# Ledger of designs, part 4: VH-VL binders against Probable septum site-determining protein MinC (minC)

Target 1, 220 residues: Probable septum site-determining protein MinC (minC), of Prochlorococcus marinus subsp. pastoris (q7v2x8)
Amino acid sequence: MKLILRGIANEFIKSFSFKNFEIDQNFFDKLITKEAPAAANLITENEKINSYELAKLKLILEKHFIKLSNIYSNNRETVLSGKSLKINSTFLKIKDLENQLPLDPSYLKKDILHKGTVRSGDRISSNGDLFIIGDVNPGAIISANNNVYVWGKLFGIAFAGKNGNKNASVASLYLNPLQLRICEIVAIGPKEKPKGQHPEIAILEDNKIIIKPYFLNQNL

## First folded at step 8 (VH-VL; framework fv_cosibelimab)

Design S60 (from S1 with heavy chain I54M)
Fold by ESMFold2-Fast, scan of step 8:
Structure S60 (fold): chain C 220 residues (1-220), chain A 119 residues (1-119), chain B 112 residues (1-112)
Amino acid sequence: as target 1 above (220 residues)
Amino acid sequence: EVQLVQSGAEVKKPGSSVKVSCKASGGTFSSYAISWVRQAPGQGLEWMGGIIPMFGIANYAQKFQGRVTITADESTSTAYMELSSLRSEDTAVYYCARESEWGLYFDSWGQGTLVTVSS
Amino acid sequence: NFMLTQPHSVSESPGKTVTISCTRSSGSIASNYVQWYQQRPGSAPTTVIYKNNQRPSGVPDRFSGSIDSSSNSASLTISGLKTEDEADYYCQSYDSSNQGWVFGGGTKLTVL
């Protein structure tokens, strides 16, 4: 059984059983401190839940301002239990239930905009694009499942396309990273500074990281 | 903190029905599941069933299916347990109990109602 | 479905330690939480242990709970035994298959 919790702030995926409700208390308490109502979808595979157990779950969720919005199950009795409680409930075969679950962390894609210097020891990770307005110092690590954009100087480690996106890029106003990575391909930065102060973009071509001036290939 | 107050003792004849009440005060009634547990003289605790007042959904132990009915009235914060076709073996103290916030254990109990079934 | 089996009675002197077992007949004792309730003569039960080993506010630390998977049992241990501990003790767990509560048969603790 999976409970997918959705709210204004974030989408959460949680697996649980009736025995484990108390284990999730701290998680639900954290949602309450966000002061935003949330919605939940319940996905249950090969599990029979009667109307009493489902009503108990609904009661616990509603006490924490979470609405049980949809139930997806391959068990017809569980679907009937949901319908008896006026919850939108759908019977699906196992293969179709898999389509209701996120495929991986990249499914929860979220772009991050960071303003300020990323200092040595800092780590910023995005499951979408990452946009930095500021410098990334040596000893800092920034990463994204898609693109990394640094509106400043990049001296630290940058990692783009970390979930296999070969079209990902790393761009900055001054590109001199200690290490650059796009997908599985790694390039160690040179110790010498770039020739000029022009914006540059790193992309993956023929399984090699190629760095070129941004504006020379982007007509003004 | 919640208090559960049950109705008074009853003496019933075999074949009749009894309806025991359990009134909640000091807490939120509708937001908690309420169970009924009986105890025959000198015997152990036996779960009969429960109800979630907010939704009017009840569940019963297999042994009592068809004979027990558990209901709730949210306007009076009162749960009821009705047992029909009484036998001498039904002589027992009947307790209502509130399930905890997460439904994991019983955190509050009523004082009990003695039901005696005799001719 | 399963049954929870407790000894019918245990006895011990004041100040000593007593342990009451609760054995599950089928399935793992660890597959569902175990609670312990104390029932003094003429009174309704009260919780002394919940979630295997947690104490409610107001229950002294002399009361502790544990799970032993090798014997498929839960145990309630009372140290520094006092005369006021004389009561019946019931273990309880939830049966997910039958979707209901199961109580042990109860143990009468006598403090002599």
Scores: ipSAE 0.387, ipTM 0.728, lowest interface PAE 2.7, mean pLDDT 81

Design S61 (from S1 with heavy chain F55L)
Fold by ESMFold2-Fast, scan of step 8:
Structure S61 (fold): chain C 220 residues (1-220), chain A 119 residues (1-119), chain B 112 residues (1-112)
Amino acid sequence: as target 1 above (220 residues)
Amino acid sequence: EVQLVQSGAEVKKPGSSVKVSCKASGGTFSSYAISWVRQAPGQGLEWMGGIIPILGIANYAQKFQGRVTITADESTSTAYMELSSLRSEDTAVYYCARESEWGLYFDSWGQGTLVTVSS
Amino acid sequence: NFMLTQPHSVSESPGKTVTISCTRSSGSIASNYVQWYQQRPGSAPTTVIYKNNQRPSGVPDRFSGSIDSSSNSASLTISGLKTEDEADYYCQSYDSSNQGWVFGGGTKLTVL
């Protein structure tokens, strides 16, 4: 059995037996943003899981703001158990179950292009670069393994380089975020509004987030 | 720590049914599973089944399937175990026990309820 | 289905060490966690070991648990035996195939 968590980078957890898997509050605090619920898929091979045990797993995940969204199993009784709990459940042969697992991370580095405003409570995450054509409102959270580009105003929280890329950047036409993060370094937003509406870029330099104007001659 | 308080001892005739209660206080009831375990005089522990109160979903040991019914009332934080078609061999102390958050072990036990089935 | 087999009784003198075994009849003992419960006469069981080798708060470090895959057994070891350790001890594990709990037959520990 595998539990695949989605919401912060198509992350997954290693194989486990049901009774040997233990979710710790500290573990989930590291995996998910408290304001943005995540989804999980359960993949099991020939194991028979009744509705009682499956309900326990569903309940525990929900306490940590994780929705058990899909079950894929080569056991028809396990599929029936999932359906009885209103979980999307699909019978798959063993060879097809492997297609539900994340591929090598190198194949999952996809850039995302989002058109439109990112509203309070919205969350957008990319395993590559993230491009937003629109504004990111206060209360919104955007993140990328590489760079974050906002062709609009950034008022929410932006996280770049979340997979350890210290060369990652956050750029916006109007950079006034509640919080910026590049890798493990966090910068709280300024108390005052930016002096003018001109493009800026945030980069990590000597373990500090530095914000500077975006010049065509420098960043072409 | 959760405290589990069970109903008092009962004497029943063969062929009747008994319903034992287990009231939880001082901790989380609804989202933790409650199991029922019995112990005949001088014998070992035997698991009968359990329930997840918030979902109303119960699971039963094969030996008791069809004779045991486990229910819960979230408003009173009380779990119930009803055993029907009683036999003299059902004379035992019946315990409720709370499973840990992940259901990996029993972290709290009730005091036990003696049920005597007289012929 | 599997069974967990324990010795019926064990006895040892105060201050000595005793080990109680719990052998699984089919499937690996390591496939699911093993718990150990202590039951004194007239009392409900209490947990002395959970998740193979963990001690609850208040349980002395004299109590320890282990798994031996070669004998397909779990063991409860009590060192520095005291008279208050006299009790029945039960091992417990989960049966994934039948989705239910299994208890060992119990071991009566006498400290003389």
Scores: ipSAE 0.355, ipTM 0.719, lowest interface PAE 3.0, mean pLDDT 82

Design S63 (from S1 with heavy chain A33G)
Fold by ESMFold2-Fast, scan of step 8:
Structure S63 (fold): chain C 220 residues (1-220), chain A 119 residues (1-119), chain B 112 residues (1-112)
Amino acid sequence: as target 1 above (220 residues)
Amino acid sequence: EVQLVQSGAEVKKPGSSVKVSCKASGGTFSSYGISWVRQAPGQGLEWMGGIIPIFGIANYAQKFQGRVTITADESTSTAYMELSSLRSEDTAVYYCARESEWGLYFDSWGQGTLVTVSS
Amino acid sequence: NFMLTQPHSVSESPGKTVTISCTRSSGSIASNYVQWYQQRPGSAPTTVIYKNNQRPSGVPDRFSGSIDSSSNSASLTISGLKTEDEADYYCQSYDSSNQGWVFGGGTKLTVL
């Protein structure tokens, strides 16, 4: 079986062959940070893969900002497993499998407004700006092609500028994330980072994520 | 690191059902697989099934299909294993175990719950 | 599906080295990672080796794991045996075809 990845605006197309779903850090070392966000197609031949395996793959890929967009397989049970997870899944003859590239992941830029707490294990992704009215708990992952605004406390992982927008920002009333990412740049926070509650904004300057107090201004 | 705490010992009659709980604390629950493994007295470890709580997707060992149901409640960070149509051979210690970040091995185990099936 | 076969028991003196094997009945042992769990009497299992040869923090370097494709086996080696190493040891691997976990039958290690 094979995983085909496509980055935004076709900045990369990569194929990774593997024999089983024992995917680990060695697998992801091949992906490198700059290759996310991406869309992935899973291509399998006659292998029967159940919904648990596909769910595990989907979860691991999404934690690394890779959308499992399509499954193409010459095994009808694998196709049914993919459909049960709401993954677009198609039965194909083996000869037709090799040409299945993912669609450009920037296909639709839409802002999302989410009201309520984003809990551990929740994931919210926007193709435009993402605005959350509520707290983002540890273990939650939120992402946007443009800006991330949290009208609440941010303790989880936040990713802004997924489509290469270096002017993207992450703002929160209490900015204490496990990890911040803007474009290809990652900043990992300490496990315990006590800050007084005041609005802050994270931006990318000189290839570094800089966090500063938020003041009302026109660049928001 | 996550700690898994299981419910207390139970004595059940043949033909009944038992539901064992496994509460996670000190780490992420929803995005890690939770497996159930049993061990009959003096016997080895036997995998029963697992669940990925965030998707509510469970997988079961063939031997237990039709009798075991694994569920999770993300709001309480608790996984459950329910075994129905109990027989004396089901007398065992039942363990929950968390699959690692990559789902490649078990990185944490609960203390175990003794279930005795006796009339 | 496949089975993982371990010796039922092994015994060795303190300070010596013991090796416990885990043989896969069909398919290559190298097709999937192998883990080793230690279970002392009255306790839950704990991980001593994962991904064939990796040790969790807190596990002494006396514990090591290896894979031998020619014998289709994984091995757990414990050097400098101590009395606290007395336990049951279980190997584990993943069955990609049936998509589930498989445990070996377990090996009782006695240190005398």
Scores: ipSAE 0.649, ipTM 0.853, lowest interface PAE 1.3, mean pLDDT 85

Design S7 (from E1 with heavy chain D104H)
Fold by ESMFold2-Fast, scan of step 8:
Order: structure tokens, then C-alpha cells, then sequence
Structure S7 (fold): chain C 220 residues (1-220), chain A 119 residues (1-119), chain B 112 residues (1-112)
């Protein structure tokens, strides 16, 4: 059984899976999101859910201003239970039920490892961390939803934390970028040349991008 | 804090019906499921069914389907359990119980109503 | 449908620990939450454990619950036994197939 939360325009917000009807406060606290869900769709396979159980689910959702809008099930009694509560309820075969599930792999984090020079005009983007084994030349742009690591020299533009992760960082063996971005914060090149050829890391601290030396084994 | 107060003991003849009431006070009635559980003398607890007052939707244990009716009156914050075609085996204490906010357990119980079925 | 089986009675001395089992006859015990109710003679039941291992306010930490998937059982454990712990104890779980509540047969706890 799956419960899919949707917004006012029926846009996908998130989904939950459970084997049977046992929804508690911990589960429900997860339903409370910044996207403010307005509706929920229930997808069941062969489970027989009576009108009493559906009414309990409807009650719990409505206490948080979420309307149980649609039920899709391969069980005709579950469909009848939904209709008795005036919920739009549709009988679907298992194959068609799977088509009601949101298919959005974009929520999955994928780290990328790139080997070689990133040249002027090249763009590389990652939904997770981005690792570059090579130099990033002026005119190249690299970005990640999380961290950016350059095992080489960084002269181009680097953007970390694209999805709002303020703990994201940009690290390089020689950090001399044209521009750094972490979340919404932008820094235009360092005003001073890097201190030697030691690795450096850029992090967001007090809403400013701070660059400092990076050592794997500091303060030990 | 919710208090469930049930109607008083009753003596009934075989073949008759009994209607037990359960009045909620001190808390929200309509937004909670109310269940009925019975206990024959010296025996264990047996679930009979429940109701969600705000929707008027009831559900019954298979053993009691066709013989039990559970209703609720939101205006008086009262749930009712009516059992028909009474037999001597129906002699029991009948409890109403409120399901917790998330429906996982019974967080409040009525004091119980003794129903004796004898000729 | 399934049954929840408990021992008919258990006994132990004051200050000791006792464990009451609740075994599910079919399907996994972990498929649904298990609750435990305490009932003293002449009184309505009261909850001592809900959602497998949670305690309501006012229930001392001497009461604990656990699930053992290998034996397909839930257990209520009462440590530091006191005479006021004498009661009948009932486990309860939800039957998804019949969509209703199932109680165990009950266990009489005697504190000698």
C-alpha cells in the first residue's frame, strides 16, 4: 500500500509505503512539509480495506488539512469502501496501478567521478557529490547538489550545494577559481593568491564563503 | 483527559435486545474511534466492533455481524451498542473504549456495563 | 485471521522479574503493533505498553515490551515486581485480513 501526497495543482510532493493500515504520529509528522500538501492518493494492490479503515485514514489526513482525493485498487471491495465515503475510487489491474506511482528518479542522489581535464566551455553537473581527477580550466563550469572535489587545479567556476545544502564545500589541490558558489552565496575569485600549493577548501560560514587550508588529519 | 461513562446494568430475557450507551466528556468525541469489547464472567476480552462518529461508519467483528449495531450521536457525545437475539452466552460485561489519536491502542475505557441474560 | 496465545498464568516473588509472552499463530508478529493491557479484578483494563515498547505517562519504567521475530512473539517484562502488579494481562494486535482487533487469551500474574 502507498500513500502519495500532492499539492494544490496535483504536483507530486512525496510518497510513503506501508504493508497495512498502521499510520502513527511519526509517519504523520513526515507528512507535514514546507510544500503544504493539499491532497493524498491511496494505491492498494490486493488488500481488502473496509470503509471503517478508510474512514480512519480520511480522519487522520483531514486533521492536517489533507484531502484523501483518490483511491486506486485491484480489490473491488476496497473500491466500494472508498465510494461509500464519497472518495473517487477506481478499480485498476496491477499493471495499471504501477502507472499511478510517481516515476521521478531525480530525487535519487548520484555521485559523479570525472577523470580528465574539464576544458573551457565544458559543463559537468552532479545530483550528489562531484569528483574531478584533473584540472578545471578557465571557462569551465562544474556543479553539484552536494560537494565538489577537484584533485587538480580549479581555475573555472564551481557551484556546490545547488539544492540548498549549506554544509556543502568546494575543495581543490590549487583553489584559484573565477567564481565560487555555495547555495545562494557567490564569491568572485580570491583577492589574494593561494597560500602556497597546499589543498584548500571553501565552506559557507556566517553566510560568507571562507577559504582555508585543508588537511585530512588536522588537530590530532 | 476524557471520561467514558456507560449506562447501568441490565437483565434481559433470551431473544430480546439490549442497547448500551457510552457518553464521552472532558475531551473530543467526534474525531476518535470508539470500540466495544465484551468480557464474559471469568473469560478474556473480545472485540465486537467500532465506530468513527464523525463519519457514522461502523465495523463489526465477523462473529457479531448481523446481530450487533454500533451507532453514535455527535450532538450528545454518545456511542451506542445494540445486540439482538440475546442468548445466555451473551451474559458479559460490555466495555466501550476510545482508540488513541493515531488509532494504535485503547487509551480510555468506560467502567463497563453488566448485561445478564436469563429467563 | 490469527490467534494470539499467552500462558494462562505466571507467578514470581516480589522484587523479581517476570516475562509474559504473546505468540502469533500465523503471519509475522512484527506485521502489526502489539499493545499490553492490565486489568485488576472489578476494573476496566488500562494500557501499560503500546506500539510494542512505548509506555503511557504514569506507567513506571519497570514495565517494558519487546518483539522477537524468531519465536514470532511479543513479550511484556515487569521488573522489580510489586504486589500491586497482580492482575490479568492481555496482549492485543491488529488483524489486517479481518480488519479488526485481536486480544490474547490473557495471563493471570500472581505475586507471591
Amino acid sequence: as target 1 above (220 residues)
Amino acid sequence: EVQLVQSGAEVKKPGSSVKVSCKASGGTFSSYAISWVRQAPGQGLEWMGGIIPIFGIANYAQKFQGRVTITADESTSTAYMELSSLRSEDTAVYYCARESEWGHYFDSWGQGTLVTVSS
Amino acid sequence: NFMLTQPHSVSESPGKTVTISCTRSSGSIASNYVQWYQQRPGSAPTTVIYKNNQRPSGVPDRFSGSIDSSSNSASLTISGLKTEDEADYYCQSYDSSNQGWVFGGGTKLTVL
Scores: ipSAE 0.292, ipTM 0.633, lowest interface PAE 3.6, mean pLDDT 84

Design S8 (from E1 with heavy chain D104R)
Fold by ESMFold2-Fast, scan of step 8:
Structure S8 (fold): chain C 220 residues (1-220), chain A 119 residues (1-119), chain B 112 residues (1-112)
Amino acid sequence: as target 1 above (220 residues)
Amino acid sequence: EVQLVQSGAEVKKPGSSVKVSCKASGGTFSSYAISWVRQAPGQGLEWMGGIIPIFGIANYAQKFQGRVTITADESTSTAYMELSSLRSEDTAVYYCARESEWGRYFDSWGQGTLVTVSS
Amino acid sequence: NFMLTQPHSVSESPGKTVTISCTRSSGSIASNYVQWYQQRPGSAPTTVIYKNNQRPSGVPDRFSGSIDSSSNSASLTISGLKTEDEADYYCQSYDSSNQGWVFGGGTKLTVL
């Protein structure tokens, strides 16, 4: 069994068993602010869990201001138990359960360093940060789950934070993309070329993509 | 700091039902599981079932399924255990107990209720 | 389904150390936490050890708990025995397969 915390900056997987389910309040205090209750998804494989055990888990989570929002299980009785507690519960085959797991930054994060020009029609995608040493031409598409850094000119399409990381950024020595995207927010590139000879960074502020010089952000 | 206070002793005829109460005071009732455990004269402890009052969800030991019903009333901080179709073998002291430490163990016990089943 | 087996009785002199075992019939004793309860005549049980080896406030450090995976058993050890320790002792663990609590048969401790 796995418990996935959601609605916080640090999503993580907590593996556990109802035999030895251990959660320390200090553990949650580290990850979740007192002002921001989080949600959790429970993923189980073939385990049969009755409504009493699920109610215990729900109680433990609610004491930490966490809502048990979804149950995904390959056991129909466990799904029925979840539904009896008014928890959204879905039967999934084992292969589909893996799709409910978040990407683990320590194990699944693959930072990519690409040296050379990214040409029209090329696509580069990273599960971590993406570093380009070179220019990204119009018609090229680059994307990353976290940050995109272009040590060169950016003319193509750049997509950062594609897994919902709103703290992701796109930075370039010459930022003139056809399109920028950070999470679900899209910005079309400027009508005129940037005036000035300094690096710029695009970030999300108040659900808007804001482009700032590195000079003003003191990223020297 | 929580105290569990149970109802008084009862004498019942075979085939009747008994309902024992367990009132919590001095601590949180609704968000803790309450279990029922019995002990026949000279015998050991036997778990019957439990309830999580805040959700109204009960669970029963296989041996007692069909004869035992565990309920709770959050407004009075009281849990109930009703045992039907009583037999002489049901003569026992019945205890309520509160689960604590995230449901890991029993941290508080009621004083016990003696139920005697005889003709 | 499993059973927890305890010796029916144990006796020891004041000041000495006694150990009460609790053996699980199937599945690992370490797969679930073990608790120990003390019951004096005419009284409700009270917790002396929880989560294998933790003591509630008010329980003296003479009481300790341990798990031995090789014998598939848990043990309650009481050192510096006092006459007031005379009681019945019950171990308890959770049965994940049947989703309920299981008690050992109990051990009567006599201090002579």
Scores: ipSAE 0.012, ipTM 0.520, lowest interface PAE 8.6, mean pLDDT 80

Design S9 (from E1 with heavy chain D104K)
Fold by ESMFold2-Fast, scan of step 8:
Structure S9 (fold): chain C 220 residues (1-220), chain A 119 residues (1-119), chain B 112 residues (1-112)
Amino acid sequence: as target 1 above (220 residues)
Amino acid sequence: EVQLVQSGAEVKKPGSSVKVSCKASGGTFSSYAISWVRQAPGQGLEWMGGIIPIFGIANYAQKFQGRVTITADESTSTAYMELSSLRSEDTAVYYCARESEWGKYFDSWGQGTLVTVSS
Amino acid sequence: NFMLTQPHSVSESPGKTVTISCTRSSGSIASNYVQWYQQRPGSAPTTVIYKNNQRPSGVPDRFSGSIDSSSNSASLTISGLKTEDEADYYCQSYDSSNQGWVFGGGTKLTVL
């Protein structure tokens, strides 16, 4: 069994077993900064895992701000257990399970334009700017070395300036993310919904993420 | 420190049901698994099942499947174990215990509840 | 499904060392962590060893745990025995296939 942990800046494949299910504090410290959210995908082969054990795994991960986003398994009862916990769970043949392993994001195009919804469990990374025409659902992670622009609603996690660009921004037609990150600064999503559906932009000022309305500006 | 406080002793007739409570205080409740363990007089410890309160998901030992129901009420930080169709061999001290996420062991135990089943 | 077998009783004099074994009937003892609980008469159990060999805060270093894969057993060792060590001791491990906890039958330690 493999647990694929997708932190905002990092991606790790961790082999583990429910025989010796152990994820220590040092592992989370290396994966993500303390209190920074991440996503995890669980890949199992023939193991039959009941809803109680999956719930314990979900609980431990969520305590460390990691969402158990997807389960891929060649065991139908494990898939059913995952669905009972409202985890996106998919039955796959063993030969197809390896296709769920992470790909190296360094080979992505400099600037990316993505058309369509970014769904729970999806991850899109850009080495330049990232432009999304569509919604970014809860459980999705999008990241860019420079700016992130969502021409739609942002409910997932967005990470801009991942290579240290302090002038990076995150803009959306409806900015209500689970988490925003600009460079090393993290902001957890607001408890209250934005007033109305107005475009907003998140920027880094005085080492804080500030969210303000996105105004149309004309240069001289 | 987390303290687990259980309900008082019960005397029940064969065929009836008993419901034991376990209230957590002095720490977190919802984000830990709570197990139930029994011990017949002069005998060893026997695991019955557990619950993860935040998700309302319970798991039961095969021996007790169909007779035991474990529930939790997050608003009162209380877990419950209900055992039905009681028999004289169900006479035991019933313990609740909290599972440690990182230790994978029981790190806190209730004081125990004596349930006596007699006709 | 497996059983954990412990001796019914052990006895030793104050100041000496005692070892209590816990043998797994099927599958490797090293497949899952082993815990040890101490239970004095009239009291709830308390943890003395967890994850094979770790001690909770407040447990004296006289208590230690070990695993021996060749005998498929875990052991609890108590050195420098004191009268307050007199208690029942239970080993515990997790059954991954059944997804539940298994306790050993318990060992009564008498300090004579």
Scores: ipSAE 0.368, ipTM 0.733, lowest interface PAE 2.9, mean pLDDT 82

